# VHH binders against Vitellogenin-6 (vit-6): the designs that were tried, part 27

Target 1, 176 residues: Vitellogenin-6 (vit-6), of Caenorhabditis elegans (p18948r1340to1515)
Amino acid sequence: ANCVVKSTKINTFDQVAYRNQFTPCYSVLAKDCGSEKSEPRFVVLMKKINEKKEWKNVKVVYGENEIEMYKTEEGLICRVNGEEIEYQPESEIEKKQYNIIWLNKNTLKFDSDDVTVQFDGVNARIHLSALYRNQQCGLCGHYDNEKETEFYDAENQENTIPKFAKSYLYKDSKCN
Key: E = the ipSAE of ESMFold2; O = the ipSAE of OpenDDE; V2 = 0.75 times the mean of E and O plus 0.25 times the DockQ between their complexes.

## First folded at step 19 (VHH; framework vhh_8fcz_2)

Design R2 (from R1 with S57K; at its last look DockQ between E and O 0.82; V2 from the best seeds 0.00; counts 0 for: pae E 2.8 > 2)
Fold by OpenDDE, look of step 19:
Structure R2 (fold): chain B 176 residues (1-176), chain A 124 residues (1-124)
Amino acid sequence: as target 1 above (176 residues)
Amino acid sequence: QVQLVESGGGLVQPGGSLRLSCAASGFTFRSYDMNWVRQPPGKGLEWVSGISKSGDKTTYADSVEGRFTIIRDNDKKMVYLQMTSLKTEDTAVYYCAREKYYDFETGTYAMDVEGQGTQVTVSS
């Protein structure tokens, strides 16, 4: 299944469309929310970093790895565990549990067995294995083939879209 | 360099079966969804079938649903198309296509058709 974030429009895994105003604080787009796991297998986060141009930052947490992708005036920047990865046309960078692919100067692809994320600085596409059906939560909705449950908040309560979105804001020292 | 080599085409009668193969190289095979597309005589490319990178999801055009089966082997870097109950309208050059990226502007998937294709002819 695929979730697409185009500017402020989100098409969820279950193909429900709505708009979300991203903030300078990370929002959870998609997360492994399986109840039997102590730590999520993956988390995909997104925040706005430029108010005028709709530039965004995407962070993928995959195990102990942190992959950050964000838009700059010079193009996309990719950081793996804080280390910048230089652009190379159509390069594939193989890591132990995932790959990073430069599709072009302005488009990156994070690829793993669990989740794939394509990002161009403004838009993102998240692909999940069918194995995550009924296991995922976030702004991309609940991947359960039920459109009626898409706006359940982090506590699995149905709510308005704004409250739904707010429930998936990532809270840290900078964003309370 | 991305290489896709199709094989397995041929001449068959209506109702017959064929199994197409595609050998992939030059890229991380498991990182891409794979597709079969075909070009009928005098027509443009049309999508036939797709398979997710893990093989856990398959999709088919309405015209081939129930008759064609797409399979992949990530260890061998192969993708296959089992065709059954072939019809004259299935006559085309078949290509294996790598799904490169999602085009956010057009809402479509950009695909690489790098191979020469394999000719499938269904005729009585």
Scores: ipSAE 0.571, ipTM 0.839, lowest interface PAE 0.8, mean pLDDT 92
Fold by ESMFold2, look of step 19:
Structure R2 (fold): chain B 176 residues (1-176), chain A 124 residues (1-124)
Amino acid sequence: as target 1 above (176 residues)
Amino acid sequence: QVQLVESGGGLVQPGGSLRLSCAASGFTFRSYDMNWVRQPPGKGLEWVSGISKSGDKTTYADSVEGRFTIIRDNDKKMVYLQMTSLKTEDTAVYYCAREKYYDFETGTYAMDVEGQGTQVTVSS
């Protein structure tokens, strides 16, 4: 299943659509919520980075790796563990655990066996493997084929859409 | 360089079977959903079938569902289309295509049709 994230609209893994407003603080789009005793295998985060444009920053934390994708006036930027990866036509960077693909100079794909993220600087598409059925949480819903639980927050409480969305803000010291 | 090379077409009688092959090179094959599209005589391209990168999801146009099977082999970098119960309406040039990206504006997938295709002719 896919989750499609636009500037003000999210279509979840369970095909539920709702409106959302991103802030300059990261929100969790999707993450591995399977075990409390282990850190998540992945976390996909998004934030707004420009007040006048619909530009976003997407961060994928995948194991020990941090992949950051965002748009600037000079174009779409990808950083892997702090190292900037420059666009080359039809370029791909293949690693043991994942692949980074420049689909064009304005579109990136992070690809792994667990999660795939396509990002164009404004919009994101997230795909999860079937192994994450019932093990996913975030603004993209729970991937459980149940629309009744889509708006359960990070504490598994049913909420209005605004409260549900706020529950997935990534809590760091600058954004509490 | 991205290459998609189709083969396995030919002349077949109605009700017959045929297996098309597509050999891929020049890109990370396992990271792309793959598709078959076809061009009937005098018509534009039409989508036939798709398969996810892992192979766990397949989709088919209504006109071929139940008769065609899409298969992939990521180790060999191959896509196949097993066609059975062929009809004269299936006559077309068949192309394999890789999905390039999701188009957020249209809500559809952009595809690369790079090969020369393989002709399938279903005729008595």
Scores: ipSAE 0.348, ipTM 0.654, lowest interface PAE 2.8, mean pLDDT 82
ESMFold2 (binder alone), look of step 19: mean pLDDT 83; pTM 0.826

Design R3 (from Q1 with S57K; at its last look DockQ between E and O 0.79; V2 from the best seeds 0.00; counts 0 for: pae E 3.2 > 2)
Fold by OpenDDE, look of step 19:
Structure R3 (fold): chain B 176 residues (1-176), chain A 124 residues (1-124)
Amino acid sequence: as target 1 above (176 residues)
Amino acid sequence: QVQLVESGGGLVQPGGSLRLSCAASGFTFRSYAMNWVRQPPGKGLEWVSGISKSGDKTTYADSVEGRFTIIRDNDKKMVYLQMTSLKTEDTAVYYCAREKYYDFETGTYAMDVEGQGTQVTVSS
């Protein structure tokens, strides 16, 4: 299944379209919300970093790894566990559990067995394994092949879109 | 470099079957959805079938739905197209195509065709 974030428009895994105003605080786009796990297998986060240009920052937490991608005037920047990875044309950087692929100077692809994220600094496409049916939560909706449950909040309660979106704001020391 | 090598084409009678193979190399195979496309004589490229990176999802053009089956083996880096009930209009050069990237502007995937293709001819 695929979730697409184009500017402020989100097309969920179940193909429901709505708009979300991103903030300087991270929002959870997609997260492993399986109840049997102490920690999520993956989390895909997105925040706004430039109001005028709608530039964004995407963070993928995959196990103990943190992959950060964000737009700058010079192009897309990628950081793995805080270390910047230089652009190499059509390069594939193989890591232990995932790959980072430079599709071009302005487009990156995070690829793992669980989740794939393509990002160009403004837009993102998230591909999720079918294994996460009924296990995923976030702004990309409930991946359960049902459109009626799309706007369940983090507590699995149906809500308005604004409340739904708010429920998936990532809470940290700076944003709470 | 990306390499896609198609094989398995040939001459068959209407109603016959063929199995096409595509050997992929030069990229992380499991990271990409794969497709079969074909070019009939005097026509442009036509999409035939697609398969997700994991193989859990398959799609087909209306013209081949129910007759063709796309399969992939990520361990072997292979894509296959089982063709049955072949028709004369299936005559074409068949290519394996990688979904290179999603184009946010068009909402479609950009595909690259790197192989020489394999000729499928359906004729009485």
Scores: ipSAE 0.572, ipTM 0.844, lowest interface PAE 0.7, mean pLDDT 92
Fold by ESMFold2, look of step 19:
Order: sequence, then structure tokens, then C-alpha cells
Structure R3 (fold): chain B 176 residues (1-176), chain A 124 residues (1-124)
Amino acid sequence: as target 1 above (176 residues)
Amino acid sequence: QVQLVESGGGLVQPGGSLRLSCAASGFTFRSYAMNWVRQPPGKGLEWVSGISKSGDKTTYADSVEGRFTIIRDNDKKMVYLQMTSLKTEDTAVYYCAREKYYDFETGTYAMDVEGQGTQVTVSS
């Protein structure tokens, strides 16, 4: 399934479209919500970086790794655990659980067996494996082929779209 | 360098079967969805079938659904097209194609067709 996230529009895994305005605080686009044991296997986050430009920062938390992708005046940047990764056109990074691929100079791809994220500095496309049916939550919906429950919040309660979106703001000391 | 090498074509009678193969190299094969496209005589390319990077989703053109099966093997970097109940209208050069990226402006996927293709001829 695919979720397409544009500057102010989100098309969810269940093909429901709605408007969302990103802030300088991270919002959860998609995460593993199905593990009863505790730690999600992945979390995909997005925030706005610049008030005048529709530039975004995408963060993928995958296991113990934190991957950041974001646009700057100098181009698209990728950092893994704080370390910048040089441009590597279509070659595999030596990370066995995931790959980071430059699809072109303006487009990055985080690739794993669980989740794939394509990002161009403004827009993102998230793909989830079928294993996450009914086990995913976030602004991209629940991946349950049911539009009626698409806007259940982080506490799994149906809400209006603004309250639904607020429930997926990533809580941080600067953004509570 | 990206390489896609198609094989397995041939001459077959209507109702027959063929299995096409595509050997991929020069790119991270498991990270790309793959497709088969074909070019009938005197016509442009037409899409035949697609398979997701993990193989968990397959799609088919209406004209081949139920007769063709797309399969991939990520360990061997291979894509296959099992064709059955072949018709004369299936005569074409068949190519495998790499699906590169989602184009946010058009809402479609960009594809690469790099190989020489393999000829399938269905004739009595």
C-alpha cells in the first residue's frame, strides 16, 4: 500500500485524501503500532523546516538508527545517526537491514523490508509491506481497507480531521 | 551500468505456453518494482504486468489477466513471465522494465526499458 504526502495534502494507505498543514514540530506519518511487546520497528516523521518554502524534514527511526532527509539551499541532505551520507547514485549503502539510495540528485529513498520512503525535500511517498495491515497508525491512516476508521487517533478513537492530526504530533520537549 | 537481459521467447502455436526470463544487474534489484512491457509489430510499447519489489503485489493488463503470471526471485535477481493460452495477438517483442520512482507531479511511475527484448511469435 502507498501513502502520498504533498505540501498540504495527504492521500492515505486506504485512498482517503485530506488536507494537513505541517508545522516545525514532527508529525507521525506512519509507524508500527501492532507490536504488543513495546518498541515500534519503524517510525516515519515529517516536519516543516522553512516557513516561506515548503521544505520538509523526514526522519525515519528504524531499529536503533535515525535517518534524516531534508532540503537545504545546497541541495538534499541525508544524515544517518548525525553523520552526513555523500551522494551515491543508485549504489547500495553497507547497512544490511536497510538501504539508502539516491534515485537522482533531488530524490532519496530509504528502503527496508518493512517500510520504504521516497522523499524529494517537499513530498514523500510511503510504502508498507502487507505485514502491517491493521498494524499501522499515523497521518497516513490505519491500512485496514476501511475509510470509516481512517481518522482514529493515537488512542484509537474516532475524531475530526484536526483532532486526528493533533494526536499524531510527535511529543518532544519543544513541541508538547 | 543497469542491464536487463530478456530471454525465453520463441515460436509457438495458439494455446501454447512460454516462460520469459529477465536477468538484472548493475542496480539494487530488490529495491525496485519490475514490469513486463511488449511491442507488437508496428505498434508502440504496451504495459503487460508488474510486480512489487517484495513480490507481494502483482498487476496485469486486462488482455493478459488469467493467462500470464509475473514472478520474481530477488536472490537470483530474476523476473519471469509465465505465459499460457497464448493468442496471435500476444505476438510482440517483450521487455522487462525497472520502475524507477514515483513522479509527484504526474502521479505516475517512471520506468526504464534497457534490454534488447525477446521475440514471442504466436502463429499457426
Scores: ipSAE 0.314, ipTM 0.643, lowest interface PAE 3.2, mean pLDDT 81
ESMFold2 (binder alone), look of step 19: mean pLDDT 84; pTM 0.830

Design R4 (from R1 with D56S; at its last fold request DockQ between E and O 0.68; V2 from the best seeds 0.00; counts 0 for: pae E 2.9 > 2)
Fold by ESMFold2, look of step 19:
Structure R4 (fold): chain B 176 residues (1-176), chain A 124 residues (1-124)
Amino acid sequence: as target 1 above (176 residues)
Amino acid sequence: QVQLVESGGGLVQPGGSLRLSCAASGFTFRSYDMNWVRQPPGKGLEWVSGISKSGSSTTYADSVEGRFTIIRDNDKKMVYLQMTSLKTEDTAVYYCAREKYYDFETGTYAMDVEGQGTQVTVSS
């Protein structure tokens, strides 16, 4: 399934569309919320980084790794565990737990068996494997093929769209 | 350099079977959804079938559902299209295509059709 995230619009894994406004604080777009929730296999986060432009920062937490993608005046930047990765035209990559692929200078792809994220500095498309049916939560919904339960919050309670969206703000003592 | 090389086409009678192959190189094959598209004589490209990067999800155009099966082998970097119960309207050049990216402006998927294709002709 796919979730398409634009500056003010989200189309969830279950094809429910709603409006959302990102802030300078990270929001959870998609996260492994399976029955063994002590150790999520992935978390995909997004925040706004420019007040005048619709530029975003996407962070993928995958195992012990943090992958950060964001737009600057000089172009799209990718960091892995804090270290910047330079643009590299696509080539064969050896089998790994995840790959970071430049689709072009303005589009990145984080690829893994669990989650795939395409990001162009403003918009994101998130794809989950079918194995995450009923095991996903976040602004992209629950991936349960049910539209009536799409807006259950982080505590799994049905809410209005604004309360649903606020329940997935990533709490950080540095972010008010 | 992205390369997709199709093979396995030929001339068959109606009701016959063929298995098309696509050999991929020059990109991280296991990271991409793959598709078959075809171009009937005098017509534009039409989508036939798709398969997710893991192989866990397959989709088919209504005109081929139940007759065609898409398969991939990530270790060999191959995509196959098993075609059965072929009809004269299946006559076309068949191309393997990778799903390149989602175009956020248009809401559509861009695909790479790189190969020369393989001709399938179904006639009496």
Scores: ipSAE 0.498, ipTM 0.748, lowest interface PAE 1.8, mean pLDDT 84
Fold by OpenDDE, fold request of step 20:
Structure R4 (fold): chain B 176 residues (1-176), chain A 124 residues (1-124)
Amino acid sequence: as target 1 above (176 residues)
Amino acid sequence: QVQLVESGGGLVQPGGSLRLSCAASGFTFRSYDMNWVRQPPGKGLEWVSGISKSGSSTTYADSVEGRFTIIRDNDKKMVYLQMTSLKTEDTAVYYCAREKYYDFETGTYAMDVEGQGTQVTVSS
């Protein structure tokens, strides 16, 4: 299934469309919310970089790895575990767990067996394996093939869209 | 450089079978969904079949559903199209196509058709 974030418009995994105003604090777009795991296998986060433009920062946490992608005046930047990765043309080099692919100078693709994230600095597309059906939570919905439960918050309660969105704000030392 | 090399085409009679192959190189093959498209004489490109990067999901055009089977081998970086019960209307140049990226403006995948294609001719 696919979730698309186009500027402020989100199309969820269950094909529900709504708008979200991103903030300077990360929001959880998609997350492994399986109850049996102490730590999620993956988390996809997104925040707005500034108030004037719809430039965004996307962070993918995959296992012990952190991939950060964000728009700057100089172009799209990618950091893996804090280290900046320069633009490289396509190659046959395959990593064991995931690949970072520059589709072009302004479009990146995080790719693993079960999670794919395409990002161009403003828009993002997340693809999840079917194994995450009924295991997903975030702004991209529950991926349960039920549109009626799409706006259940992080506590599995039906709520308004704003409250739903607020429930998936990522709380850290910078944002509470 | 990204390369897609198609092979296996030929001349067959109606009701016959062919197996097309596509050899991929120059990119991370496992990261991309793959497709077969074809161009009939005097017509534009039309989608035939698609397969997910893992191979777990396949889709077909209505015109070939039940007759064609798409398979991929990620270790060998190959995509195949098994064609059965071929019809005269299946005559076309067949191309292997990679779904390179999602176009946010159009809402569709951009496919790269970079190979030379392989000619399939179905005639009595």
Scores: ipSAE 0.849, ipTM 0.919, lowest interface PAE 0.5, mean pLDDT 94
ESMFold2 (binder alone), look of step 19: mean pLDDT 84; pTM 0.829
OpenDDE, look of step 19: ipSAE 0.712; ipTM 0.900
ESMFold2, fold request of step 20: ipSAE 0.310, 0.305, 0.281; ipTM 0.632, 0.639, 0.613
ESMFold2 (binder alone), fold request of step 20: mean pLDDT 83, 83, 83; pTM 0.822, 0.821, 0.823
OpenDDE, fold request of step 20: ipSAE 0.820, 0.828; ipTM 0.913, 0.920

Design R5 (from R1 with G26R; at its last look DockQ between E and O 0.81; V2 from the best seeds 0.00; counts 0 for: pae E 2.3 > 2)
Fold by OpenDDE, look of step 19:
Structure R5 (fold): chain B 176 residues (1-176), chain A 124 residues (1-124)
Amino acid sequence: as target 1 above (176 residues)
Amino acid sequence: QVQLVESGGGLVQPGGSLRLSCAASRFTFRSYDMNWVRQPPGKGLEWVSGISKSGDSTTYADSVEGRFTIIRDNDKKMVYLQMTSLKTEDTAVYYCAREKYYDFETGTYAMDVEGQGTQVTVSS
């Protein structure tokens, strides 16, 4: 299943389209919300970093790893656990549990068995393993093949789209 | 540079079967969805079938649905296309293609067709 974020338009895993105004605070696009797990296997976050250009920052938390991708005037920047990975044409960086692929100077792909994220600084495509059917939550909806449950908030309550979106804002010390 | 090598084509009669193979190298195979495309004589490339990187999802063109089966082996870095009940209209050069990236502008997938292809001819 695929979720596509094109600027402010989100097409969920269950193929429901709606618009979300991203903020300087991270929103959860997709998260492992399995109830039996102490910690999510993955979290994909997105925030806006440039209002005029709709530039964004995407953060993938995958186990103990944190992959950050964001747009700059010079191209995309990728950081793995805080360390910048420089662009190399057609480069594939193989890690133990995931890969980082430079598709081009302006497009990155995070790839794992669980989740894949393609990002070009403004738009993102998230591919989720079928194993997470009925286990995923976030702005990409509920991957359960049910369009009626798409806008359930983080507490699994049906809500308006704005409240749905607000429920998936990632709260941290900088964004309360 | 991405390398894809197709094989298994040949001449068969209508109703016959063929199994195509594609050997992939020089990229992280398991990170990409793979596809088969074909080019009939005098026509452009057309999509035939696709398989997800994990192999858990497959898709087919309407014209081949129920007759063709796409399979992949990530350990061997192979993609296969089992073709059955072949028709004359299946005659084409077949290519395996790596799904390189999603094009956000066009809403389509960009594919790498790097191999020489394998000729499939269905004729009585």
Scores: ipSAE 0.778, ipTM 0.908, lowest interface PAE 0.5, mean pLDDT 94
Fold by ESMFold2, look of step 19:
Structure R5 (fold): chain B 176 residues (1-176), chain A 124 residues (1-124)
Amino acid sequence: as target 1 above (176 residues)
Amino acid sequence: QVQLVESGGGLVQPGGSLRLSCAASRFTFRSYDMNWVRQPPGKGLEWVSGISKSGDSTTYADSVEGRFTIIRDNDKKMVYLQMTSLKTEDTAVYYCAREKYYDFETGTYAMDVEGQGTQVTVSS
């Protein structure tokens, strides 16, 4: 299953669609929620960068690595732990646990055994391993093949769509 | 350049079985979802089945669900299509295809179909 995230619409892993509006604060799209004790194996975050345009920043936290993908006036940028990865035709960065692929000048793919993220600067497609059935949470839903529980929030309580979306805002010093 | 080589087609009677193979090379095979598509005589391409990069998720067109099974082997860089209960309507050239990207405006996947395909003919 895939979660497809557009500027105002999210189609979840369980094929439930709803409207969502991103802010300059990160929201959790998908996260490993399967263990109380250990760090999540991955977190996929998205925020709106520009109020005048539908440009987004996607951040993938994968183990100790932080991958950022975002659009600028100069094009689509990818940074791994703060270091920019240059576009080249057919370029890819293969690491032990993940791969970063420029599908074209305007489309990036983060690829791992746990999560795959395609991003074009505005929209994202997230694909999860079946190992995360019932172990995923975020704006992309629960990945549990049940549509009736899709809007349970970060505390597993069913909510209206606005409250559900707010529960997955990533809290930091600038975003309360 | 992506390379995909299909094989295993042939002539079978209705109700018969075949196993198609696709050998993949010249790309990081384990990073891509793979698909089978087919072209019936005088018709355009139609999607048959897909398998996620890990092999943990499979999808099928309604016309083949329950009869066909897609399998992949990432170590050997192979995709297979096990076909059973074949019907005359399954007659087509079968191609394996690599998923390229998701098109957000159309809601469809762009795919690479590079091979020569393998002919499956179901007739008595």
Scores: ipSAE 0.377, ipTM 0.668, lowest interface PAE 2.3, mean pLDDT 82
ESMFold2 (binder alone), look of step 19: mean pLDDT 83; pTM 0.828

Design R6 (from R1 with D112Q; at its last look DockQ between E and O 0.89; V2 from the best seeds 0.00; counts 0 for: pae E 2.9 > 2)
Fold by ESMFold2, look of step 19:
Structure R6 (fold): chain B 176 residues (1-176), chain A 124 residues (1-124)
Amino acid sequence: as target 1 above (176 residues)
Amino acid sequence: QVQLVESGGGLVQPGGSLRLSCAASGFTFRSYDMNWVRQPPGKGLEWVSGISKSGDSTTYADSVEGRFTIIRDNDKKMVYLQMTSLKTEDTAVYYCAREKYYDFETGTYAMQVEGQGTQVTVSS
């Protein structure tokens, strides 16, 4: 299944569409929520980085790695654990656990067995393997073929759409 | 250099079966969803079937569902299309195509045919 995140619209894994506004604080798009006490295998985050433009920053936390993708006036940038990865046509950066692929000058793909993220600086597409059915949470919904439960919050409580969206803000020292 | 080589087409009578093959090279095959598309005589390309990179998910056009099966082998870098109960309207050049990226403006995937295709002709 795919979750498509556009400037102000999210189409979830369960094909429910709603409006969402990103802020300079990260929101959780998709997260491994398979156990309350286990570390998630992945977290996909997105924030707005420019008030006048719809530019975004996507962060993928995958195992011990942090991958950032974001748009600048100079173009689309990818950093792995803080180190920039240079664009090379038809080249892939393959690690044991994941690949980073420049699909073209303006589009990146993070690829792994668990989650795939395509990002063009403004919009994102998240794809999850079927292994994450009933084990996913975030702004992209629960991936459970149940539209009635799509807007359950991080505490698994059903909410209105605005409260649902706020429940997935990624809290840190700078964003509260 | 990216290469997709289709084979297995031929002339078959209605109700017959064929298995198409697609050999991939020159790219990281396991990182892409794969598809079959076809071009009927005098028409543009139409999507037939797709399979996710892991093989977990398959999809089919309504006109072929229940008759065609898409399969992939990531170790051999192969995609197959098992076709049964063939009809005259299945006559086309068949291509495999890799998923390249999602086009956010059109809401569709950009798919690139890169091979010569394989001709399937269904006639009496």
Scores: ipSAE 0.310, ipTM 0.652, lowest interface PAE 2.9, mean pLDDT 81
Fold by OpenDDE, look of step 19:
Structure R6 (fold): chain B 176 residues (1-176), chain A 124 residues (1-124)
Amino acid sequence: as target 1 above (176 residues)
Amino acid sequence: QVQLVESGGGLVQPGGSLRLSCAASGFTFRSYDMNWVRQPPGKGLEWVSGISKSGDSTTYADSVEGRFTIIRDNDKKMVYLQMTSLKTEDTAVYYCAREKYYDFETGTYAMQVEGQGTQVTVSS
């Protein structure tokens, strides 16, 4: 299943389209919301970092790993656990549980068995393993092959789109 | 270097079957959705079938739906295309192609033919 974020337009895993105004605070695009796990296997986050250009920052939390991808004037920057990964043309950086692929100077791909994220600084495509059917939550909706449940909030309550979106704002010390 | 080597093509009669194989190397195979595309004589490339990186999802062109089956083996870095009930219009050079990236502008995956292909000829 694929979720596409094109600027402010989101097409969910179940192919429901709506608009979301991203903020300087991270929003959860897709998260492992399986009830039996103490920690999510993955979290894909996105925030706006440039209002005028719709530049964004995408953060992938995959196990104990944190991958950040964000747009700059010089291209995309990728950081793995805080360490910047230099751009190399057509390079594939193999890690133990995932790969980082430079598709070009302005496009990165995070790839794992669970989730894949392609990001160009403004737009993102998230591919989710079918194993997460009925286990995923976030702005990408609920991957359950039902369009009627797409705007259930984090508490699995149907809501308006704004309230739905708000429910998936990532809460930290800076963003409450 | 990226290498895709197709094989299994041949001459068959209408209604016959063929199994195509694609051996992949030079890239992280499991990180890419794979596809079969074909080029009929005098025509451009057309998409035939696709399979997700994990193999959990398959798609087919309307023209081959129900007749063709795409399979992948990530351990062997192989992609297969089982073709049945072949028709004369299936005559083409068949290529396996990896999905390099999703084009956000067009909403499609960018694919490139990287192998030499294998000739499939369906004729009575």
Scores: ipSAE 0.670, ipTM 0.892, lowest interface PAE 0.6, mean pLDDT 93
ESMFold2 (binder alone), look of step 19: mean pLDDT 81; pTM 0.805

